# Ledger of designs, part 16: VHH binders against Probable flap endonuclease 1 homolog

Target 1, 350 residues: Probable flap endonuclease 1 homolog, of Danio rerio (Zebrafish) (Brachydanio rerio) (b0uxl7)
Amino acid sequence: MGITKLAHLIHFDAPASMRSKEIGDYSGKIIALDTSIVVNQFRSALPGHLKLSPLAGLFYRTLAFLEHDIKPVFVLDGKPPHQKRAVLEKRAQSTGWSSSQSPNTGSAFNQECLRLLHLMGVPCIKAPGEAEALCAHLAKIGTVNAVASEDMDTLAFGGTVLLRQLNAKRDSEITEYSLPKLLEALQLKYEEFVDLCILLGCDYCDKIGGLGPSRALKLIKEHHTIEGVMEHVNRKTHPIPLNWQYKDARKLFFETPKIDDPVLAWSEPDEEGLVQFLCKEKPLKEERVRGRMKKFREMLLKRRKQREVNMQMGQTRQSRLEDFFPATRKRRAESAAVKESSGRKQFKIK
Key: E = the ipSAE of ESMFold2; O = the ipSAE of OpenDDE; V2 = 0.75 times the mean of E and O plus 0.25 times the DockQ between their complexes.

## First folded at step 7 (VHH; framework vhh_4orz_3)

Design n1 (from m4 with D33E; at its last look DockQ between E and O 0.62; V2 from the best seeds 0.00; counts 0 for: pae E 2.02 > 2)
Fold by ESMFold2, look of step 8:
Structure n1 (fold): chain B 350 residues (1-350), chain A 118 residues (1-118)
Amino acid sequence: as target 1 above (350 residues)
Amino acid sequence: EVQLVESGGGLVQAGGSLRLFCAASGFTFSSYEMAWLRQAPGKRREWVALIYWGGDTDYADSVKDRFTISRDNAKNTVSLQMNSLKPEDTAIYFCARYEYEEGDWDYWGQGTQVTVSS
């Protein structure tokens, strides 16, 4: 999915652009995600009420993100670009099958996701086109700190930080990719990196035949553009696609989404609205939804109280340190003891 | 600790009947969807019968009208009445719990062997 073999190329040619992370590292961060990363993890072929699994999964995963102090921004796909539809239909004609969309991805399902996330007090934005493009743009302009996706296209769209496998499970191994560090390690400009991604293979056009990732990287570093690469490859071993639409693909990766910058806000979930939607209109068990909401509120309360205690203890020790010098010997000794146990003022972090 | 313990398996001749039982403990049984899954030799594990928390049921086409799943929320048990058994029903049968938070079965027992001789 995405850019063919890009993760492999980064692993071997730019490992310094990758970091292994834990979900706690993202406390306080605003993270945009393509809603499909959650929906796809919860797809079910089971009958009846279990067809709710993607919607219920979105509910539970969103609570888990909020419990970890992540501020999620969910992005839904809009109309796929013509370039992507053309590639999918061309591949279908070549193989004798028609492309099909995933179940539960239609307009009705998107409206259910919107209603759910509204009730949860979490922003949900319908992209004008690809969700990945909007997610990447939001990271590029600083509206969000990172993009959570399994799709490496995020980097090609200019997303500055990509998180893979952000799923809130305790055994999750989150990989963080930094586009600036990637460009530095590969010694490429962003424009050259986009052309490399096209050579590797993307959803928006065909690729040069038989061209592996190591050779594609070398050719881009030598010739800087797809045009330069085409002038210097052996066309018998690396045939060029007929009417190759690489310029349209390049333009798509550079295009800014046609949408105003959103104003993002997070609010308390509407438990009664959630029960009405998930339990009265849909067949989830009310006891389980309310029990999960109670756990959620208790965990947020514990976090709020712990932060209040930490701030008060920090302020108390800081105040005692300021009192240390004008006081008696006993005050100085007590202030020094508190200072040694609390750490230094200059290292306090919010 | 969530526990599911299957029983009632055995050897039966084709056309015969068998009743499986599952004892559940360690969770609020009445609030969960439960199922019987089976794994035949050389095949992947598949669901055969589902019972929802509200008592509604669903069945795989291959067992419809022959198998009946039921639950007793007072005793925390799930049962599977299997009638008109066929050699193709030979499998290890597992009692399983569905968890929406996982989007999958999150617990099942050791299973009970059902063998249908022809």
Scores: ipSAE 0.586, ipTM 0.839, lowest interface PAE 1.4, mean pLDDT 84
Fold by OpenDDE, look of step 8:
Structure n1 (fold): chain B 350 residues (1-350), chain A 118 residues (1-118)
Amino acid sequence: as target 1 above (350 residues)
Amino acid sequence: EVQLVESGGGLVQAGGSLRLFCAASGFTFSSYEMAWLRQAPGKRREWVALIYWGGDTDYADSVKDRFTISRDNAKNTVSLQMNSLKPEDTAIYFCARYEYEEGDWDYWGQGTQVTVSS
């Protein structure tokens, strides 16, 4: 899904835009997540007919983020753009997941995700369209610090920071992408970069046949636009699609999601509500849910205590530093009033 | 430490039966979904059967109606009754625990060899 060749291009042509990070580096950060991507990570590992609820995965993953002092913002998909219809149909055919799961089932699952995330005390926003586009937008405007996604489209949508492989595993290496650094490294404007992404292949339109990443980059650098590229490509070796909807794709990447300013608030999870939902309505074992919640509370308490200790140590260090650096008393410049006692001895001339 | 120990594998003729056992320790067994996986030579590991903590079961199409997964929570054991065995069932069989946090099988044993002769 997404611009599959973009990661390869970045690795070879713009490695300076990438950084290796750990989950601990994002303590205190607000991170936007496409809920579908998170959920799909749990679906992909098992046969689709198994009753292993992806909601449970979402529950555990969310707690893991919170335990790392990450502030997650989940974004749900809205109505997909018509440009993505072909890709969605193709995916439905390949996965045997009959798209006949009524548009209603996707909506039902989204409602369950919303309910879960609400009970967990984490903010959830419904996108008007693609969740990834909204995540990217939230990062662009600084509402969130980063987007966690495996979809490289985040960068094409203008997301300033993309985190890949944020799976809340302690030993997992996170790859951080910076869009500003990427643009600088590639020596491209954002508009040129979007056109490059389209040339690499996106979910919204076809691509020029036989055009590899390196050549696509070269052509965009030389001609600046897809239109310019089309004028200079050999159409025999690089066939251009007849009804190429690259302009519509471009428009989608530039479109700003229309949402009200989201009020992002985090609260304590509702354990009883979670047990009711995950264990009574869903097939999770209550002991596991409560056990995990207990662990979560213990981790939070531990973190709190550590912060208190660190604050006390910092205060002691500051007090010691103040003790070591006595306020240099402003030496009052004693203005030595040199009283010139001009003792004019009047020599009485007798 | 989580431990899973498989047993009961062996050589059997086509049409024969075997019963595999798995002994689990180091975790609250009754709270976990357990599965049997298998890996044939030169093939990827595949899921065979799953038993939920509540006792419900699921099977791969290839083994449906031939294999039966069961569990004893008092003994912390999972079993796989394999009937009507076929040469294509030849594999190393693994007992595995499902972890929702991982979204995958997080622990499995060393496995037990099942060989079905034609």
Scores: ipSAE 0.673, ipTM 0.875, lowest interface PAE 0.8, mean pLDDT 88
ESMFold2, look of step 7: ipSAE 0.373; ipTM 0.726
ESMFold2 (binder alone), look of step 7: mean pLDDT 83; pTM 0.837
OpenDDE, look of step 7: ipSAE 0.672; ipTM 0.878
ESMFold2 (binder alone), look of step 8: mean pLDDT 83; pTM 0.835
ESMFold2, look of step 10: ipSAE 0.471; ipTM 0.787
ESMFold2 (binder alone), look of step 10: mean pLDDT 83; pTM 0.838
OpenDDE, look of step 10: ipSAE 0.562; ipTM 0.821

Design n2 (from m4 with D33Y; at its last look DockQ between E and O 0.12; V2 from the best seeds 0.00; counts 0 for: pae E 7.5 > 2, placed apart)
Fold by ESMFold2, look of step 7:
Structure n2 (fold): chain B 350 residues (1-350), chain A 118 residues (1-118)
Amino acid sequence: as target 1 above (350 residues)
Amino acid sequence: EVQLVESGGGLVQAGGSLRLFCAASGFTFSSYYMAWLRQAPGKRREWVALIYWGGDTDYADSVKDRFTISRDNAKNTVSLQMNSLKPEDTAIYFCARYEYEEGDWDYWGQGTQVTVSS
């Protein structure tokens, strides 16, 4: 479910923290993606029984990102935290219906995603817990430039830049959220913002009844913590859950994922391996896959030639660029390719 | 240019049958999923039948066992045999192509009207 009404609160109380963007604005950028978000988009677009559509969708979407000169890092969920399972089970029991945020994320499907992305030369990392937490951490430490996710809890995990609606083949505008600008606009410390998110509603504990976003924001600004809010709210109109586990939820948002720093590398897709996997082991049509790979190679060649032309024009018109400094950044990542092959491939498009 | 041209619609009494045809051109027909969609008055467009490039089929519950989708890759056609028609089947029927790269229907024709009288 995510953090209830956070997008609405940002739109009305912190609009300066959000910007409309185009996919071309992310050329050259490293973007961490929660793999389940991409996979689930393709499941929801089809009638029932196409078990291979999400994998095919991941293949085609990844090529589209690479054609736009985006350097994707896919992140898979690990074991869900017990706080989330308990809340989801409790809510399902009270309503009589159950749901799961990752119904087709069994280990076999995750292994297929890992194999696909390895063959495509794209890093794929299994998070120790929630993928959004690792994605947010990678942005926070500068390993990636942004997180692509539809779940607003990326911001609560400390993700510095969140992209919503990053769809390479859709015409809708991308919405970029900046956590630093959000904290500045709301005049909140990060810790206060996390407590606000818990009051708005999250997947890791119950919430105080009857609080809307404006009231929750006002209370956090006045009292700074959930503990302070509880002391100043009318408990008859705003009942507090019994044994409310907000401290465990807070701890999850603050916790640094326990993994080694990743080393990220991109390499050219292995077309023959992709045909073997997607067409001979899976029922995708070989001529479609090979045709798409041909289109991909042609678009990469066109981009390389255009960059060579632009460099020639830039050098002719900017002869006094002697003070130009290339930017450098420390970056370490452990990728699925490192775990599978004991090596890393480098993707050569720029 | 991708073209999908539907035909075979008309007026039929409840319990009757119609067969719709779709002629496809401008793309490698045998490499695509094809479908029939329909739009009843005042409703959004919905899919009713889908046929995979491997020949497997899938149907909406409302038409299952009454409608049959088929394709002829040599003639670049898809057809929909509609039996035991009900007034609720009254709609404009569209032949559509599914595009995995977009995760959605990317082309459909102008449609053919099917009207089922009581």
Scores: ipSAE 0.013, ipTM 0.421, lowest interface PAE 7.5, mean pLDDT 80
Fold by OpenDDE, look of step 7:
Structure n2 (fold): chain B 350 residues (1-350), chain A 118 residues (1-118)
Amino acid sequence: as target 1 above (350 residues)
Amino acid sequence: EVQLVESGGGLVQAGGSLRLFCAASGFTFSSYYMAWLRQAPGKRREWVALIYWGGDTDYADSVKDRFTISRDNAKNTVSLQMNSLKPEDTAIYFCARYEYEEGDWDYWGQGTQVTVSS
């Protein structure tokens, strides 16, 4: 999933774009999440008898974010782009997930997720297309502070800040990627970076065979575009795919969903509503839900108390907002006052 | 800090055996379910074997009767005895901790590569 070996490339060629962070660093931050990614994390990893329902997983994960004072914004997938069809089919085959989940089941589940998230008091947005693209867009426009995803496509979609390994686990190391720093470190324009991502391999088209990350980077630096690269690659050693859909992929990355700036609001979770939904309508044990909600409330109280104590002790670590929003230093256009020294040499024609 | 460190991976011929080891630290080991997970190239991570705090075990169907998970709570270790290995068992194997309250694997190691040649 995502951009093949991009993380590797960044680690070696642009380490300055990466930062190790803790979950606590994102207290008070608005983070966009692809709901499908969050839900899928619970599906794949557990024995059947230990598997939480996807909704239960979403419930617990959301509470964990809130306990860390993270303001999650969940994004639901819309209609997948046709370019991703091949990848989705391949994934379905590999996971034994019969693609036959009727478009209707996906919609029903999405509605359940929406209901759950509403009851939890967290905003949920339906994307017109891929949730990841919308997440990236929200970060780009500053509606959210970051995108939490394991998918490096977020960067290709123009997401300014990507958080990997944000699993709401207390001790998990989070890797933060900065797209602006990445572009600076690689000395690429965003458009060039997108082309690089396509060359590395994305979910939306094939890639040039045999082209490794280092070579791909070098070629993009030299030729600036995939078209330029294609003119200069040895086609015997680096075969170009037949009917290569790189232009469509490129377009997909550039075409960010145009949504109106969503009004994001967070509220207190509705415990009774959650019990009704998760326990009466769904087979979750009421004791478990109420127990978890109790713990949640206790943690919030503890946090409040700690904040009060810290405020009293003057230890307000003002997380410098500056770290998240690089002040676009408006390059003061030094108006070079070209002093037109109009030296009118009056040639006196004698 | 919670740490899980896997070891014992390697190259083995089909039909061979390997024993994986995991050393756990930074948490009350006896209070957690432990598991081995694996991820083959291009495949999703899957659970392989689970051991409860009481010593009961569970296995994926694909490894049942071939693999044996065990734990030593005194040493904070989990092991996976893998017998009758098959090429399809080729994967990175991860030692993982299960968080019961969250219903999720909350920590795993860097993994150890197991390669089974035909």
Scores: ipSAE 0.035, ipTM 0.463, lowest interface PAE 3.3, mean pLDDT 84
ESMFold2 (binder alone), look of step 7: mean pLDDT 84; pTM 0.847

Design n3 (from m4 with Y100W; at its last look DockQ between E and O 0.06; V2 from the best seeds 0.00; counts 0 for: pae E 7.5 > 2, placed apart)
Fold by ESMFold2, look of step 7:
Structure n3 (fold): chain B 350 residues (1-350), chain A 118 residues (1-118)
Amino acid sequence: as target 1 above (350 residues)
Amino acid sequence: EVQLVESGGGLVQAGGSLRLFCAASGFTFSSYDMAWLRQAPGKRREWVALIYWGGDTDYADSVKDRFTISRDNAKNTVSLQMNSLKPEDTAIYFCARYEWEEGDWDYWGQGTQVTVSS
């Protein structure tokens, strides 16, 4: 994964930059998503199952977002940078593990995602490089309100708002990270924060040995740059990699993706096109797709009717107890009647 | 509100058969994929069989050709016919609901014990 130690650092040293949220809080918001991260969640959902394409998972998740009045913008990876490939190959050679990249990241898979999302009436943009970098850029320039990703690299790329666990699962707690609040809490400039992220460990270069999050933060606050840190650490306890490519990593985090400004529009899904693609060309049963689309249309109609009522009555938001406290969608109200069998699945962590 | 109640477990000799039943309530049963999971003593819970809302099925390799999952949308039931039982099939069997929007199993019952003696 991305900068795993960053989440720990934020939790202890900048908790004010984090907020617990519900999916309903993002009604009306434009949210950029790295498509590969969303798709990979469905590769593990049914262990050993071969009948469901990751594309079907993307279909269901996209409908769930649209039902919550989220305006998703999906971003596909281009060619990964050579810095990331080199680090991943070095790690794979030393551990024997395969690349962390999804086997579904090829050009053919990207074309299938593009076709699906086009049929769903949802913007899908192919990044020139890393999808996370483009997602962060879109948030930085205000084209989207937030980036939904499990990858903390989003913050290092300059993404102003990162949402973790925006996956429409009822048992998921969404965590919102604010980059401006994070920089304020740490009292760092963005450039200093990027160097901190490199010290914590990233996918684009090696890191200084033995350097924990607290020390890395203190050193960056004191010396401001990796160069300053290197001149002031004990090389015996904190060995520095030979020919350390931290400058290339820094350049990647600062780079503005080269892409034309996108025109974003959302339209109704093309149900007949979806049936053709998912059912006639892929193995999904037409009854499943049609049934899900019927549910989707009914939920959208219900939402439109409620909004028409609210507008005609001049309804305004009112303060309620629920508005000031987090609400859990995972717990069902317990009935007074004794039940023969009952259970609720725990959070999955895999 | 969602309730899944398993029944039909018991003691059986190796080579024998059992049929498990799951009564579902509190949701639109016909719209959900359903499964049987099992957990042997000291082992992790594992997936056994899946039946899609449209009737297609899928099975773990360990039970393929011996177990048959089926559903009755009129009665809101899912069942598991278990033939040619082995001592390794000894476990608590759970009926579970799959939620595509969550990408995982979101409800399961209390389970029914199946014990296969050699």
Scores: ipSAE 0.013, ipTM 0.367, lowest interface PAE 7.5, mean pLDDT 79
Fold by OpenDDE, look of step 7:
Structure n3 (fold): chain B 350 residues (1-350), chain A 118 residues (1-118)
Amino acid sequence: as target 1 above (350 residues)
Amino acid sequence: EVQLVESGGGLVQAGGSLRLFCAASGFTFSSYDMAWLRQAPGKRREWVALIYWGGDTDYADSVKDRFTISRDNAKNTVSLQMNSLKPEDTAIYFCARYEWEEGDWDYWGQGTQVTVSS
């Protein structure tokens, strides 16, 4: 899912845009998450009828974020764009998940997710369209510090910071992508970058056949637009899709979700509410929920104590705010005072 | 290279117990959710038990309260204690790693045969 081979392209052509990070680096950070990604991870993990409740997964994952002092913002999908229909159908076929989940079931589940997240005391926002697009937007406008997603579309949507593998693994290496650094490294404008993403392959349209990442990048650098690329590609070796909907895809990436600036608030989880919901209304064992909540509280206490000790020891690791906001070093224009050595060579015309 | 090696399978009478082991190598074990899967003859592979990197566990209904999954991060091992075994538990048992990027089990071992006789 996402932009085909973009990660590969970035690794080779723009490594400076990538950083290896640890989950601890995001302590205190606000991170937007596509709820569907989190939920789908749990759905896919368990084949068939033995599926862990996606809600259980969401519950545990959310606590894990909170335990690391991450401030998660969950975003729910709205209505998917019609351009994504083909991809969704294909995915449904491959996963054996009948797309026939009635639009109503999706809505019901989303409501359950909302309820769960509310009980967990974490903000949840419903996107008008794709959650990823909204996540990216939230990062772009600075409402959140980063987007956690495995979908590289986040960058195409203009998300300034993308975190991969945040959700996946304890103590795993997180790969942080910076869109500004990426654009700089590739020497592309954002618009050109979006066109590059489309050329690489996205969920919203077909791609030019046989066009690899390196060539796609070269072509965009030379011709700046898909239209320019189309004029210069050999159509025999690089067939252009019939009725190529690249313009619609482009538009989707440029579209900004129309949402009001959300008020984000975090609160303490409601354990009793969670037990009521997950255990009485859902088939989770109360012991499991309460046990996990106990552990959560213990972890918070431990962290608090550690912070206190660290404060007392003067080891305030001031997370250098500088690492997140690179001070635009004003290039001191060294006014090279070109000393005009006016060597008046008096040519004595004798 | 990622490797998962299952052991501990065998023949056991109904009502008996077995303990399966999985040795993991080639990756940061402590960072991954691990599971036991099983595949009975003529049946699809099914999930049996899961242990999250955080230590939480989950079980299929069919094995709930009978099986216990555990992990030792220091030894890079996952274990499955199987009690009160039933003939229906006869299968090849696989240790599997979950890769979140792929959204699927990306690695599993060769499996270990568990046969429960009536």
Scores: ipSAE 0.027, ipTM 0.392, lowest interface PAE 5.1, mean pLDDT 83
ESMFold2 (binder alone), look of step 7: mean pLDDT 84; pTM 0.839

Design n4 (from m4 with S30D; at its last look DockQ between E and O 0.12; V2 from the best seeds 0.00; counts 0 for: pae O 7.0 > 2, placed apart)
Fold by OpenDDE, look of step 7:
Structure n4 (fold): chain B 350 residues (1-350), chain A 118 residues (1-118)
Amino acid sequence: as target 1 above (350 residues)
Amino acid sequence: EVQLVESGGGLVQAGGSLRLFCAASGFTFDSYDMAWLRQAPGKRREWVALIYWGGDTDYADSVKDRFTISRDNAKNTVSLQMNSLKPEDTAIYFCARYEYEEGDWDYWGQGTQVTVSS
């Protein structure tokens, strides 16, 4: 899902745009999340009967973020663009999830997510369209510090900072992508980058056949637009899709969600409300919910105490300058001592 | 490298008890949900017990109130206390790590054989 092979392209052609991070690096940061992505992680997660209700998953994940002092902003999907219909249908077929979940069921679940997130004291925003696009927009305008998503189209939507593999686990290696650095490294304008993303393959249209990442990048650098690329590609080796909707896809990436600047507020979770909702209305055990909330509170207290101690000890973690300068592991150039075996072939002149 | 090493299996009579152990290494143990899975001969692997990173537990209906999963984060261990064992509990038991990103158990050990005689 997202932009095909974009991560690969970035890894090879723009590694400077990527950074390895830890969850602790995002303490105090505001991070936008597509709620559907988060929830879907839990739907697929437990084999068979251990179906953590997607709501339970969302509950636990949200607490985990908060425990790391991350300020999550959840974004809910609105009406999907018609361009994405084909991809959604294909996904539904592959997951065995009958697309027959009535548009109404999606809405009901979204309402449940909204209710849950409200009870958890976490801001939730409904996107007019795709949640990812709104997340990207929020990052672009600086309302949030980053977008956490596995979908690389966040960058295509103009998200300035993308975090991959943010799963609220301590040992999770997070890959941070910087769109500005990416554009600089690739020597592309944003518009060119979007066209590159379309050429690579996106959820909104077909792609030119046989066009790999390296070639796509080269072509965009040379011709600057998909239109320019189309004029210069060999159509036999790189067939252009019939009725290629690349312009519509392009438009989607450039469209900015028209939302007012949301007021983001975080509050203490309503435990009683959560118990009412998750345990009485949903089949979660009250002991589990209350137990988890207790642990959450304990963790917050512990963190607070630690902060107090650190403040008293004047141990401002001076970020060791060393942490900013990754020691370039000098690749020891193993000087391959080419042993010149001077094999003196004695030419015996007979 | 992620490693999970199961131990504590054996032969036990019906109604008996066993305690299984799992030693974990190569990852931040306290950040992962852990489970015991089992696979009986000719049957599919099934989950038995789950312990979340936060310490909450879940059990399959078949083992509920008989089995107890626990973890020691200081020692990077997961345990399964199995009481009131039944012949139907005979299986290879696996300690497994759950990876939410993969949506599946991503690592498990070689397993330990539990045999319950009638």
Scores: ipSAE 0.017, ipTM 0.323, lowest interface PAE 7.0, mean pLDDT 83
Fold by ESMFold2, look of step 7:
Structure n4 (fold): chain B 350 residues (1-350), chain A 118 residues (1-118)
Amino acid sequence: as target 1 above (350 residues)
Amino acid sequence: EVQLVESGGGLVQAGGSLRLFCAASGFTFDSYDMAWLRQAPGKRREWVALIYWGGDTDYADSVKDRFTISRDNAKNTVSLQMNSLKPEDTAIYFCARYEYEEGDWDYWGQGTQVTVSS
């Protein structure tokens, strides 16, 4: 619930902190990704008994990012804090949600992701705790330019730029959230914003009853802290949870992950290693993997040749648009329009 | 470009059978997983049956043992044999293509109506 309420509050009370973006806007950018959020999309699209689909989806999605000149850094969850496990177990118990059980959610699956991403030449980091917290930290210290996640908690962890819906789907619209612009629009300090997020609902504790987003924002602006809010609400209409663990939740959002700043490097994918892993040890068809890798190499070669031509002639921005992913109908129309320009050389994607 | 055209829908009595067909064009059909989904009035679209590019199949519990999905890569067609039909099977049935790179169904047909009378 808290993720929905924060997104709603931002949409109506701080729209200036949001921007619509295209995947091409992130060419050359280093983007930290919470791996579980990425792979869970593929689980929701297929029945959960299809074990290979999340791993295959990660392979394809990573290639798509690399083709768009995005430098991905994948982050895997470590041990979740007991506060989150308790809340999630309580929520699952009370809702009775029937979901497919998958072995892809355990430590063994993390090892498969690590092996895959290593073979693809892409950094993959196991967080000491929550991946979201490490992703936010990397953005805060400037190691990455943005965090790609569907979890609005990224902002509460101090992630300076959050990207929602970063994928290579046709007609997908990416929403960029700026924490600095959000704090400015709401006129809040970061610490006040964290307390607001707790009031809206988070994964680490319960919340005050009957308190909607607009009222919670007003109370934080007036009283600055959860403690101040508790002193000024009508406790009959806004019951306070027994043994409310908001201080523990606040502490989790403020903690700096204990990890050295990573050394990030991207290298060419190991096609033979990928075939061994995905096709010989897993049931993905070798022809499909080899064909996809051929297209990937052709795309990268075309991009490198276009950059060489642009340096020779000083033409950078226009040629990048013509060479970008052709599946988007908008970009297909833009490519066609540029092709009709007289006297201009144009490079097409093979 | 990509086209998926369903046919074979109609009216049928409970306990009866129908066979749906999907004609595919504009892509390398034998490299894609294909599915049938359905949407009853006022309900969300739901998955019914899936056939992998290698021929393996999977079914929603509600249609297991009654429906059979198949494909003919030479004709670029997907079929759904529906037996022992129930009024609850009344819906518009859609043929869909799965795109691993998008992690979703990326093309849908216009659908064909199946109505099962009691």
Scores: ipSAE 0.032, ipTM 0.389, lowest interface PAE 5.9, mean pLDDT 80
ESMFold2 (binder alone), look of step 7: mean pLDDT 84; pTM 0.840

